# VHH binders against Salivary glue protein Sgs-5 (Sgs5), part 5

Target 1, 145 residues: Salivary glue protein Sgs-5 (Sgs5), of Drosophila melanogaster (Fruit fly) (p07701)
Amino acid sequence: GQAVQETKIEEKPVSEPEIESEIKNSTSVPSKCNIYYRNYQWALQDCVCRCFQNECLMQIESDQRKKEGRSPFVPVTEELCRSFICKKCSVGFPVVAEFPIPAPCGCNRKPGSIATERFYSLCHLLKFSAENSKPFLTYSYCWPF
Key: E = the ipSAE of ESMFold2; O = the ipSAE of OpenDDE; V2 = 0.75 times the mean of E and O plus 0.25 times the DockQ between their complexes.

## First folded at step 1 (VHH)

Design d4 (framework vhh_8emy_2; at its last look DockQ between E and O 0.05; V2 from the best seeds 0.00; counts 0 for: pae E 3.7 > 2, placed apart)
Fold by OpenDDE, look of step 2:
Structure d4 (fold): chain B 145 residues (1-145), chain A 119 residues (1-119)
Amino acid sequence: as target 1 above (145 residues)
Amino acid sequence: QVQLQESGGGLVQPGSSLRLSCAASGFTFSSYWMHWVRQAPGKGPEWVSSISGSGGYTNYATSVKGRFSISRDNPSKTLYLQMNSLRPEDSAVYYCARDYRGTLSYDYRGQGTQVTVSS
């Protein structure tokens, strides 16, 4: 009786394809400003209240808008700005925003971290930011939510 | 009354080009940002592109950047979307949408035009 040597076909582990997570290039915040410097500024963005981390960031973005043929920000008082917070947001496009998080010490200007949050629309982001006095650094449209 | 009417959709092969149009009426067209959005079956709405009132500023979703071009003719109150190098994943109903209060949300959209990219 010839012993049929059952050649154990070693199933080579199918290497799971490394899903190259396309790291969506986070829009680099302009290096000219300290993103962790908290000196909140308020301005109108196309008649909508916008809160900024500091004047430097506000100005840079305002200048960029000008270059793009968009309306610059209109600096206003916090009180006035809040009167221009949208009460209701229409249907929009989901956005992801980056928020500066303070350093663990709570110290101003010291490097902290960046938090990423999703919103149903830019309107919702702006509303959230202004209502809570939480400025965001940048945002991008995303899908799916 | 605000009206938006899309046209130019159809069945096309991969790699082909298509130009969508949106006729706007009932508002000061040049005063508004306009958007293209699309929705594929079983998927939520996807933002495609936006253009400022003057046309001086445009934005694109990463998925269409370099392939699609948004433009507008304010005198004729028409929004356009030139779609090049079409892919099957571009298949959707495409909607023209009017911006809501500069928030890059929309308050009005058209009935849409079907774009199908298939071999």
Scores: ipSAE 0.054, ipTM 0.470, lowest interface PAE 2.6, mean pLDDT 86
Fold by ESMFold2, look of step 2:
Formats: C-alpha cells, sequence, structure tokens
Structure d4 (fold): chain B 145 residues (1-145), chain A 119 residues (1-119)
C-alpha cells in the first residue's frame, strides 16, 4: 500500500495517523557506549542508507546482525550514502525510535536527553534519520505481545 | 476480555488459495479497524491488510494487492483474509490485530495461524 491508509474509526477519518513524540532522560539501549557522542558513521544496511550516532553504536548493532546471520553494514561516505535513501515509503508496520538530543550547550559527549518518535514504518524511520542526519539509538515495532 | 483467534492456516503448494478466519470476542467488533499482519521467522512483522469497522474501506500492502481480499462479518464478529495465488514468499504466521487509536496502534492480537507455501 502506497495509498493513504485510514486506520481511525469510521466516524472520524484522518488522512494520516498522527506522529507521537516524547522526551525522557534515559534510553532502553545498554549504556556500554556514550550515546551522546556525535561521531556519525554512514553505512548501507541492505542497500539502504543508514546513519549511526557513532562507531561504538554501529559496532554493537553490527555484532547483533552477525549473530543473527544477517548481512553486515557496508561503511560508505555520507555523500554516497545519500544516493541510497528511499525516495518513497509506503505505510507499513509502525515503529518507535529513540533519538539522542544534545545537551543545551550542544557540547559533544555531554549528557542530554532522549526523544521518542513514532513512524509509519521502518522505511519512514530510515529515510527521516538519513535525510536529517539524525541517527536513532534503537527502534522497536509497535506490536503487542 | 478481548480475544482474537485465528484459524485456517496450513501447508499448501504455490498457486493455491487459503481463507483465514479471525474470531473476535469481548469488544464491540464493528467499532474497530481490524488488520492482518504477518511475520516470517527472523523477520519483522509486515502489515498485510486493513478494513474499517463497517467494512467500507480496505487497504492492502503492495506485495498482496490483487491476490488477497480482506472482509468482515460483523454479526458473527469474524474477520477474514482470502489469499489467492499463494507464493513461497507469503509463508508466515498470520495475525489479526485490533487498532485502538485508529493510527496503526495495535493493542490486541491473536496467537496466529501458520501459512506455509512450498513445493
Amino acid sequence: as target 1 above (145 residues)
Amino acid sequence: QVQLQESGGGLVQPGSSLRLSCAASGFTFSSYWMHWVRQAPGKGPEWVSSISGSGGYTNYATSVKGRFSISRDNPSKTLYLQMNSLRPEDSAVYYCARDYRGTLSYDYRGQGTQVTVSS
């Protein structure tokens, strides 16, 4: 589906679901890495551009993919990566992601806060993150157990 | 308590058809958008199709358009997915899910029913 999805109850149709954002002081990502260290790493995740906050976080996810038997990330320059950003995403299965927000001073490595944002699909998250140079720390599917 | 029970899955050959059912109870079924979602082993969940409370609006993932048809019977509180021209890529556990905010905010799903398409 490329068509605008109507998932609201019928008496109140809306063209697009609303996007939710929240601010918090901690992340669900393990604290092995400094999540506020801005040292952007650009790589291809299955031929789609991905921006990581820093090499430490990229390595953690790379190790996890290896354990799962998935393709490794292919490091590239930012310029090359941007040609691999999806131009159009269909509405799919929603995800929620955590983004590091710099401390008010903007000082690198200094603790700041965490924003959570919801996206209509992983494609939407990856596109938003790469286009805006706004790496996410983690994401999860909005799926009940 | 809200309950959703999927059934109708099985092992079939490519090109076959299957009809999945989802029996709903414990809520006003006709008031909710309902969805089919599938998940193959080692992959994330994939939205398949949606239907409005009255059944008047339907949408499909590009990968299933023209092959799958979602429907509902509100008197019997049952959701259906007719799957035609099945492909090996359609193999997955299929879940029915309720949308509590109308924004793809799934709050309940069933246990799932396995669909396997192989030679």
Scores: ipSAE 0.192, ipTM 0.599, lowest interface PAE 3.7, mean pLDDT 83
Fold by ESMFold2-Fast, scan of step 1:
Structure d4 (fold): chain B 145 residues (1-145), chain A 119 residues (1-119)
Amino acid sequence: as target 1 above (145 residues)
Amino acid sequence: QVQLQESGGGLVQPGSSLRLSCAASGFTFSSYWMHWVRQAPGKGPEWVSSISGSGGYTNYATSVKGRFSISRDNPSKTLYLQMNSLRPEDSAVYYCARDYRGTLSYDYRGQGTQVTVSS
């Protein structure tokens, strides 16, 4: 917003009670994020701690949740986030998650790899990821069990 | 707008092969696990196969394991199902579906492609 208007604007809002400032920046392209760039971003997912590989990846998931009518992630400090780690998990439905594994040598431009790991439930995945500062990229339930 | 469009179905004889394709648009394809589900006449939907966002993990229903192969091409935003040694009981409408995170379900599916295995 500018303090001085151009004045030649023909249509001037009488009142916009629901003006949501800011351009809705939609960057939902994962190719724009480096999945191996480790700059952890901590956030709450429905009051449960999530550790993201970096802010770019968190923002993509947050924007997609908004498009699906779900609440976005709430960025918080690591200290606050860790107080929201679930310590007791019930059995639940098994999930499989993908984790980024960066290349061992920074001088070798090899892009890295992706590992998959199975967990007893989503709660177990979230707990493991947050406790070990090991962010996952994607996950899904093991159907139909 | 999320769109999923299946193709490749048809009428084939038992023992034949078919390759199904699903063209995806309106979302970041590589960030989602994808599923194939099928529905036979008079029956509920049955999960067939799943593939992770990177393609590094696949899973199959017991009824199709060893005969079907799921794969994806992320650059072209396409999901595939290679079906070998088809049986009459494989006859169904096949849908590709986008995984709904945090639930044992999918949030979007295509219109489906009909597979009929009959002599």
Scores: ipSAE 0.160, ipTM 0.608, lowest interface PAE 4.7, mean pLDDT 80
ESMFold2 (binder alone), look of step 2: mean pLDDT 89; pTM 0.904

Design d5 (framework vhh_lunsekimig_d3)
Fold by ESMFold2-Fast, scan of step 1:
Structure d5 (fold): chain B 145 residues (1-145), chain A 118 residues (1-118)
Amino acid sequence: as target 1 above (145 residues)
Amino acid sequence: EVQLVESGGGVVQPGGSLRLSCAASGFTFSNYALYWYRQAAGIERELIASITSGGYTNYVDSVKGRFTISRDNSENTMYLQMNSLRAEDTGLYYCATYRSDWTLFDYWGQGTLVTVSS
């Protein structure tokens, strides 16, 4: 059989931030970090505010950036970070993000769960996450057909 | 040149199992997220499972607990283990990958047919 290629774009030259964004979301190491430990870390990613569940998870993503030759996150205060939240998001492609939900008692060592939520675009996800102090673990792209 | 080739489809009874494979070439496999889509008769393609380059997985609610997505970066292959199959799981299964979040174009395989019937 023949692979079906309905739409195609050149791999080169492509924006490095686009490639990094997808690769970065692929690093989730629950055994190294407690994904339910709520100790928010705020940082800037290329002038966009990011809220991380904790420093350990931010460091994993930062290490992935280094592997890809990208700049590390710039840790900042919540107040400064929020000034870098996008006010408007243009057209984009839907993403599904995974959010950690700790056990009802708030205990970080009891089994928690993961909730999924769809966003109109990556920009909308980043805006929502930062505005609501609701860090995501990963996201995946959706193509509307 | 990105190429994706699905295999493993077939005819299975309700409650049975199948394992689908997606063999990839033409890109640095370990660096990209990969996706399984399903297209049933009369329905548009639906994203049912995804796996990031680091191995983190996501599933649509209708397959959670029944399907498991995995990848083998040494063999440039992604898998979908399908258990407890239902008649509604019948359809063409496609693997796909995306390379950009600014101009999100997907690369598709040819599809593999899964038929669940008694």
Scores: ipSAE 0.000, ipTM 0.121, lowest interface PAE 13.0, mean pLDDT 74

Design d6 (framework vhh_8dlx_2)
Fold by ESMFold2-Fast, scan of step 1:
Structure d6 (fold): chain B 145 residues (1-145), chain A 119 residues (1-119)
Amino acid sequence: as target 1 above (145 residues)
Amino acid sequence: EVQLVESGGGVVQPGRSLRLSCAASGFTFSSYAMHWVRQAPGKGLEWIGNIYYSGSTFYNPSLKSLVTISRDDSTNTLYLQMNSLRAEDTAIYYCARHTYDSRGIFDYWGKGTLVTVSS
């Protein structure tokens, strides 16, 4: 028979994959994620674009949102997500965001680090994150000092 | 049910130190940034500072040298360490959960714990 054209498969052959991120199954709730593992996930958060470092981090926040009765993230492609961030950016108080910085190549003794950066608004953070493919771990609104 | 319960308040003498605690339940504590806010008698709310789930902290510049915020995700507890207490630090101290997907800053608050600084 003819080939089945199921669109659920997005895999490409991977040779020599890096260390697996699963180390000790579910340790405790909330489950710990590898904040330095890069497998970018794009999603809409109430009509604005979000980029997550990996699906584990997105899932933690999604599960929390469901427990609180809030709408879940809607997974989308990068292209669709970027379109939304340009058209549906929200404004509000300034925000501070944390970004994962993995240990540089050749520095196996040094652990990864976290950088913190302030943005004029949530709109500016989301635009920066999407345009530079630099997902953030978390953000917080801060008082305008 | 989201609950935040502050404790550790009381009467303290000027110049002493005090540590407040906030016990969180009903949500995944380790996924949220948390804030401390205070209200002195007859005055408005004053933001003290916050801590992200990664442990990074930000403080009100006027208070930075006098306070330290920390968290213990294994016990779902938030802490506020205050040093060199002054009469003007007399206030009700509130623990508040950060909002990630709205224009507001806080969505849930505790009932507060009273700190009175007097001789």
Scores: ipSAE 0.005, ipTM 0.223, lowest interface PAE 10.9, mean pLDDT 74

Design d7 (framework vhh_vobarilizumab_d1; at its last look DockQ between E and O 0.21; V2 from the best seeds 0.00; counts 0 for: pae E 2.4 > 2, unsure alone 61.3 < 65, placed apart)
Fold by ESMFold2, look of step 2:
Structure d7 (fold): chain B 145 residues (1-145), chain A 118 residues (1-118)
Amino acid sequence: as target 1 above (145 residues)
Amino acid sequence: EVQLVESGGGLVQPGGSLRLSCAASGSIFSINAMAWYRQAPGKGRELVAGITSGGRTSYADSVKGRFTISRDNAKNTLYLQMNSLRPEDTAVYYCAAEYSRGWTLDYWGQGTLVTVSS
């Protein structure tokens, strides 16, 4: 046998992970929902706090999780949810997420823009989103090839 | 405790095939994603293929069309089917997983050696 190799790609990240962001006008999220409607929903995703932009978007992802055989979201209050935010995240498989950016006016539901941001792992994304009350629309693994 | 155990490595001639397995155990939380990495002697570790819990796969250009990643969620087992092997594929292959919660750390296996030569 081979000698034990390093168990991680790199050391645990600092509390503020490296982020590359882009601003764009479109998203990969289905058009059934108004992605600019701020009606925040708080739930536990496998015992980790998750904030959703609105109920419509939460339901879409809930349906997808059912198809994948995963546990349902557990609706909770914001206060309870915040006690389930991960304190420390390891560097993992990086993800990219899309965030709705409100229109410059104060109007809820009015079309704004979309920012993309990269995170060192899903844990980092969930922590950032919950801590800042900044729900993401979608995410995907951005495998570093 | 959380463990990842690779197996299936060995010596094979160019053009041959191998199937690697990685058994994951020791967590009550689900796995969000798994991947295969490889490391040749004196080189950095490189990502070979990844798979999400929903079954979406991605591959390094160097293995596309030759390698197939898959997983059996019920057994928490990751596979890498390697066909048309080349001497350049010689490396220690590592399994990695990202869990949904509980153990909080990303985990690596011990590695399994694949040698492609005559």
Scores: ipSAE 0.389, ipTM 0.695, lowest interface PAE 2.4, mean pLDDT 81
Fold by ESMFold2-Fast, scan of step 1:
Structure d7 (fold): chain B 145 residues (1-145), chain A 118 residues (1-118)
Amino acid sequence: as target 1 above (145 residues)
Amino acid sequence: EVQLVESGGGLVQPGGSLRLSCAASGSIFSINAMAWYRQAPGKGRELVAGITSGGRTSYADSVKGRFTISRDNAKNTLYLQMNSLRPEDTAVYYCAAEYSRGWTLDYWGQGTLVTVSS
């Protein structure tokens, strides 16, 4: 077979950016979240550890899962969550995930950027995210067609 | 004891059609994505078509317009409708499923043999 392209996963900055404009609270819309606000929420997704950037983002996914008839997230402590991280990942479908990258300072007036990283499978993404406390915003399948 | 059981293969003439099925069982967790793979004699295993739980589909260029992948989420069953079959479609067809925990089966059962020959 052909070798699969290797993906280099680099450590991302975790520090919260300084936001010049206070957009988040000006509308008070329950569905609107600041994707760069770091206030980690740990939870189990079908017995697998998930680390969310913040509770607002976890609630959005939880509501979507309920709409789809899927199990809700179970909030837990970080210590307990980490015991539910998959220890070994099998062959899976490759995914691409988006991670929030905070702005280095508020001087550019931007909330930050989004980094895109490829993983060998969803299992690898979930394991990486939980082990490194690096929550992802979304993921999509990238089949090799 | 998670199992995937493929069925529906057979011998068919060029231009014919077949419908393959794959039944998933043994897991209490939902399926995020499913796919069909095939392996022709003397060749490696190739991905043919994929489908997400939301219904987004993708196809290999060799089968686009001829094959249709679909799923029944309530039954955890995957289908592959194969139309306008060609001799080069001759292969053993395998299915794979990725569960909500990110688990994909790493064993490939016997598969289902499709032979396209006059």
Scores: ipSAE 0.529, ipTM 0.762, lowest interface PAE 1.6, mean pLDDT 80
Fold by OpenDDE, look of step 2:
Structure d7 (fold): chain B 145 residues (1-145), chain A 118 residues (1-118)
Amino acid sequence: as target 1 above (145 residues)
Amino acid sequence: EVQLVESGGGLVQPGGSLRLSCAASGSIFSINAMAWYRQAPGKGRELVAGITSGGRTSYADSVKGRFTISRDNAKNTLYLQMNSLRPEDTAVYYCAAEYSRGWTLDYWGQGTLVTVSS
């Protein structure tokens, strides 16, 4: 009686490829600036009031605009800036913006968190940011709607 | 005023490729974002791909991995590279720009027809 050695083919569990959802950390916030340093700056962006977390962030974005052939930011006083807040916003592309949230201690420059909020348009974002003195770090368009 | 003019549409076989262009003219310095939309026969207009002035891109799930949106700011031109085209991609494709003197106006092109058929 020849013992047929049943070669138990160990089915190697096909490891489901971990779909590493590359959460492309679109935190394109330039690593050169402290995003939690609160030293609010006011400037005009294409004749619209813009509030920035600090000068470093304002400058980086302004320089990027220059590289893109766009007008740089025009630094102004808060009072003057607020006079350039849009009174009404029309229909635009929806955006999601990231806001720096202070550390629980309220201490300046200490790491806090990032909040994400959706707005009906970039106009609405800018208006909200300026009216409330809440600078955003970055924004993304909500594609597709 | 901003004018948008699409080009590059046409007839292509399934699996083929096409490149759309959108030439922007006028006061384009305040364009914050550009996008491609499409409208298939009997369907509503849908967003296909968008690009920010900073070059950040986003795509509809239906075209992700097949289509690439790009912008040449020096030429004031928006592109849509379409690869691996499918019959369901048949539509009029529209270029759109978010432009606002005071953040108030979107501009649209006249559209260009893309037909994917064997």
Scores: ipSAE 0.300, ipTM 0.682, lowest interface PAE 1.7, mean pLDDT 87
ESMFold2 (binder alone), look of step 2: mean pLDDT 79; pTM 0.804

Design d8 (framework vhh_etentamig_d1)
Fold by ESMFold2-Fast, scan of step 1:
Structure d8 (fold): chain B 145 residues (1-145), chain A 121 residues (1-121)
Amino acid sequence: as target 1 above (145 residues)
Amino acid sequence: EVQLLESGGGLVQPGGSLRLSCAASGFTFSDYAMSWVRQAPGKGPEWVSGISYSGGSTYYADSVKGRFTISRDNSKNTLYLQMNSLRAEDTAVYYCAKGRLEYSSGWFDPRGQGTLVTVSS
């Protein structure tokens, strides 16, 4: 079974090309990421598996947690996270997603707000996001614990 | 087969110190995060501390922060927990766990026999 074991696998791109459109990426505090770039990054924190639309978004929140004295996110594979929840996207294991809401008139204390919305499954979230052109910032599974 | 063997527990007086060890076999130790989980008599399991696969990141429960130090030696496939300023409330069976930095009670599945730590005068 060694001959079959030597099959090649596909390599996925790991770059965020749209944020690289300029020599200087968004380096402001708070840094801004391309919320439309889909290169999912999974992370473990607080006994929860979280998925971010891209690594840039995970890093921003991780840095904010560190500033607040909280533990940073630990990057992991989707397979590792899924092994703990034992669920597929089509199974009715609910997810909660965060969406960016633009500030209505500009706000001195905040650049906008975040809305949370619950979906029946990951597939329902992904369908909603695609059909409504509404990118999510992150999502997490509703743990039964 | 994954095997985890905890050792180093014993009877100590309040304010004392102990160093726990966990010898790992049956998997590539250096590829996995590791944690310590304890279970006190009559209580559910409590996550104590976690360490990344490289040892570059460590995490602690608020109840042990500043008193306990987690470390690992990937060349020896061994996980350690240095426990200082021990309190009666630290009395528990201590287990090491593979593959997670933090555990909820619903995720805890001890593979080894654990090591008993008793803090008593």
Scores: ipSAE 0.000, ipTM 0.095, lowest interface PAE 18.1, mean pLDDT 70

Design e1 (framework vhh_vobarilizumab_d1)
Fold by ESMFold2-Fast, scan of step 1:
Structure e1 (fold): chain B 145 residues (1-145), chain A 119 residues (1-119)
Amino acid sequence: as target 1 above (145 residues)
Amino acid sequence: EVQLVESGGGLVQPGGSLRLSCAASGFTFSDYAMAWYRQAPGKGRELVAGITSGGSTSYADSVKGRFTISRDNAKNTLYLQMNSLRPEDTAVYYCAADRYEWGSTYDYWGQGTLVTVSS
């Protein structure tokens, strides 16, 4: 016997259908994506390495960057992305990032929640995200004023 | 290489105004958060005002309502409009850019521009 051959290798598999969160907040979170669906997508912009919870979230930010005249993200493997991450980290402007927390296992399949964490710089956030395999949804600069 | 060049400093009387400029080169200016810091004689560097790549602004309480930070992405230039200047605003003012590229360098700084407010 033989397996069925796939000819359309450039076509990506469909992602899990997007669901809307019951929780609304002032953060710009894409409502058409399931922010709790875990299917990690790694991406590069030159030497900046980012991990996204799923392809839907990466694509929305990539499209927004393109609309703003910025370079879109380039999808890559985890191994390739990690080659652009080092132990050295800059001291820059502090950032606050939001992370998706999945719903507790076996609890009515409800959507999860969002956690907020502060980092000393964007570089510290990127290092934390990559080393702990915790993709962030968004970040903003945090001023002590 | 990233370069930041400040200009517009000088001597003014209390209550006067100055506009500082920071000309940026060597990076995609529109993608970076920018800030103004100052260092008074005998003191450490203090963050004065910041502006994100998206244009959101923030200010130290000591300058809020008197200073305005802005950017012109077409000219790769950062500005600080300083109104109602006080003797305690006397300092060297520095422009800074947040490097978002992993593993490159720390925040880039210019050489500074001196602002003197004489009583």
Scores: ipSAE 0.006, ipTM 0.266, lowest interface PAE 10.0, mean pLDDT 74

Design e2 (framework vhh_7aqx_2)
Fold by ESMFold2-Fast, scan of step 1:
Structure e2 (fold): chain B 145 residues (1-145), chain A 122 residues (1-122)
Amino acid sequence: as target 1 above (145 residues)
Amino acid sequence: QVQLQESGGGLVQAGGSLRLSCTTSGRTFSDYAFSWFRQAPGEEREFVGAISWSGDSTDYADSVKGRFTISRDNAKNTFYLQMNSLKTEDTAVYYCAAETSWYDRPSGYDYWGQGTQVTVSS
C-alpha cells in the first residue's frame, strides 16, 4: 500500500492504568549506582578517612553534602587516607550501618544482599570501615538525638 | 585466602528438612559475611541467603523466606543453611560464598565452595 498523509495532531493521554505493577525479576540495585560494584574510592571527610564502594556512590553522597552546605570529599590515595583513621574513639551514640554483599561471579548478576551491623559510635563505624576496606552505604543512629 | 567446603547435601522428600554446613579456613571467621547460592539444572546461579559479620542481620530470596534460615557459629568456623518445608523446585547445587574486603586480603574477590547437590523428590 501507499502511505497516507500524516496528521500532526498531538494529544496527551488522559487515562491512567489502575494498579499496574511490573514483576521485578532483575537486579534490585538502584538505577543510578551499582552498590555491588567494587572499585574502591578513598577520600577524606572533614579529615577523616572514608572508603567508598565506588566513585558513583561517593558522588551521590558528595552531591547531598553540597545541597546541605557541607564540605566536599577530598579524593586521596589509600595510603594517605589510612593515615587519617582515628586510632581511639570515645563513647558516642550507637549507629547501625548497611553494607553491600555482592552477588558472586558466574551468575547473571542476580541482586546481592545488604548486611546491617551495629557500632558503639559513628567514630567506631568510620574506623572499622576504613581499616577493613568495608564501605557502608548508609547509617542511622540507634537512639534519637 | 579462605577455603570453603560444603556438606550436608543429599536426597530428601518434599516437605522434609535438610541442614547444609559450610566450613571455612582462614585467619578470622568473624571478619566475613557469608552467603548461600544455588544453581538448578539448566538455570543461572541464584542468591538464596546471607548473614552479616556479626550474625545480627540476615537476608533471603523471596522464594525461600520463612522456610530457610542462615546462621553462623564463630567458635566452629562454620555457617549453616537450615532448609525446611522443601519443595521440588529447591532441587539445585548449593554453593557457599564468603565476602571479604579486609585490608590484608584481595579486594573485589569472593570465595566459593565447590557446591553440594540437594535433590528434593516428590
Scores: ipSAE 0.000, ipTM 0.147, lowest interface PAE 13.0, mean pLDDT 73

Design e4 (framework vhh_8emy_2)
Fold by ESMFold2-Fast, scan of step 1:
Structure e4 (fold): chain B 145 residues (1-145), chain A 120 residues (1-120)
Amino acid sequence: as target 1 above (145 residues)
Amino acid sequence: QVQLQESGGGLVQPGSSLRLSCAASGFTFSDYAMHWVRQAPGKGPEWVSSISSSGDYINYATSVKGRFSISRDNPSKTLYLQMNSLRPEDSAVYYCARDYYEGSKWFDYRGQGTQVTVSS
């Protein structure tokens, strides 16, 4: 294996992508999901509550968003989703999120460390993450102590 | 000045009920969501319940769901917490808090708290 290849696109070349070809994206309903399976999955997209026929369909759209550089969906229960839709995110269950701490710029630069921070609700976390350009690694609900 | 003043705490027996009140002043109460938070000796603060500015959206911690009811009266600028079927583990200082939506801060102002002790 190659360290440069394993680090992905972090090392950008000067050449702009000249991919203005016929190949774009294969837009189609994913055949890997059973569209008739009814096991509803609720998720937050920004300040909007979304409901999907099942988790498979949600995950495919979430993965596509990630490939396009957009935030993935945040799975939630129907009750939580209804509490947060189109409202100031002041109502909800407390969450603890993990954030990557930037590694110092020295020679031995491993991924850095993890910091935890508590937020009043999931919506508070989502707003903080978006506005401060601080992606979180994971979050956990902390009210069932 | 923003001020929040809790009342209604006391010593009660397990299975009893108490109603806590929080009187707000110095801000437009009807514009803010409100919270109840408690802290028992030796433990960190625990969120108990929240209510939206309109009163239409309410949430409870799992430990109190079905026993506690949060409500508000915007004209009188008062927040309430009706506590039913009290248990010894509910013993704590209860604070009302004004919603604060910025980063890790859940509230910007809280009152002095009211002590609730549940013991036989």
Scores: ipSAE 0.005, ipTM 0.175, lowest interface PAE 10.7, mean pLDDT 72

Design e5 (framework vhh_lunsekimig_d3)
Fold by ESMFold2-Fast, scan of step 1:
Structure e5 (fold): chain B 145 residues (1-145), chain A 119 residues (1-119)
Amino acid sequence: as target 1 above (145 residues)
Amino acid sequence: EVQLVESGGGVVQPGGSLRLSCAASGFTFEDYALYWYRQAAGIERELIASIYSGGSTNYVDSVKGRFTISRDNSENTMYLQMNSLRAEDTGLYYCAAKDYSGEYWFDYWGQGTLVTVSS
């Protein structure tokens, strides 16, 4: 515990606990992000174009990648991002992705829904999502190992 | 209302195994994506494993091949089988369910179960 960091070897993950999160993390916690709010944020995910529904959702996923020791997203313009869409994808492990579907009528205060869709590989998912400006919330591999 | 209760935590030696359980009280998990997170002192909560309603799974690289997530929808229970445990696996393990049915997504969390890997 010294206060001066300049003399010390670099610390790993997060040096400080999430104090506010610790207080309220044992019960149901509403996400601060509106998954149906369309304010697209474009970014590069390891040099591949990603379109996020909004900056809030990009930040949550970016924070999760940081916790997993993965590279952060690099925010870019839509024009630049689209130049990094993969034109050809090889065979890979299939993924299932979840997409937000807004409330049915938009004029009624009814909950939205989530649609799931299968893709031949993560590359195919990223390409589809970026080309169609159809951001996904999460994905998982279909292979059990 | 979704209620999650974790169990199975404890103290083990490095190289040991533990099986964590996450049970729903009064609600079914059939339609939910389910997650295991861990939080060590001084470190932000991190995602360890995910399992979706269709049965597909995802793991963080540090536990891949060592941990196995599974679910039993008939018992409304999710499991995390942890093998070859390391000191770095020490922490509070939380199960979570995500509800995307509203304008905002909601994370439902258990109270956590402590896993201590000590030599």
Scores: ipSAE 0.000, ipTM 0.161, lowest interface PAE 12.0, mean pLDDT 73

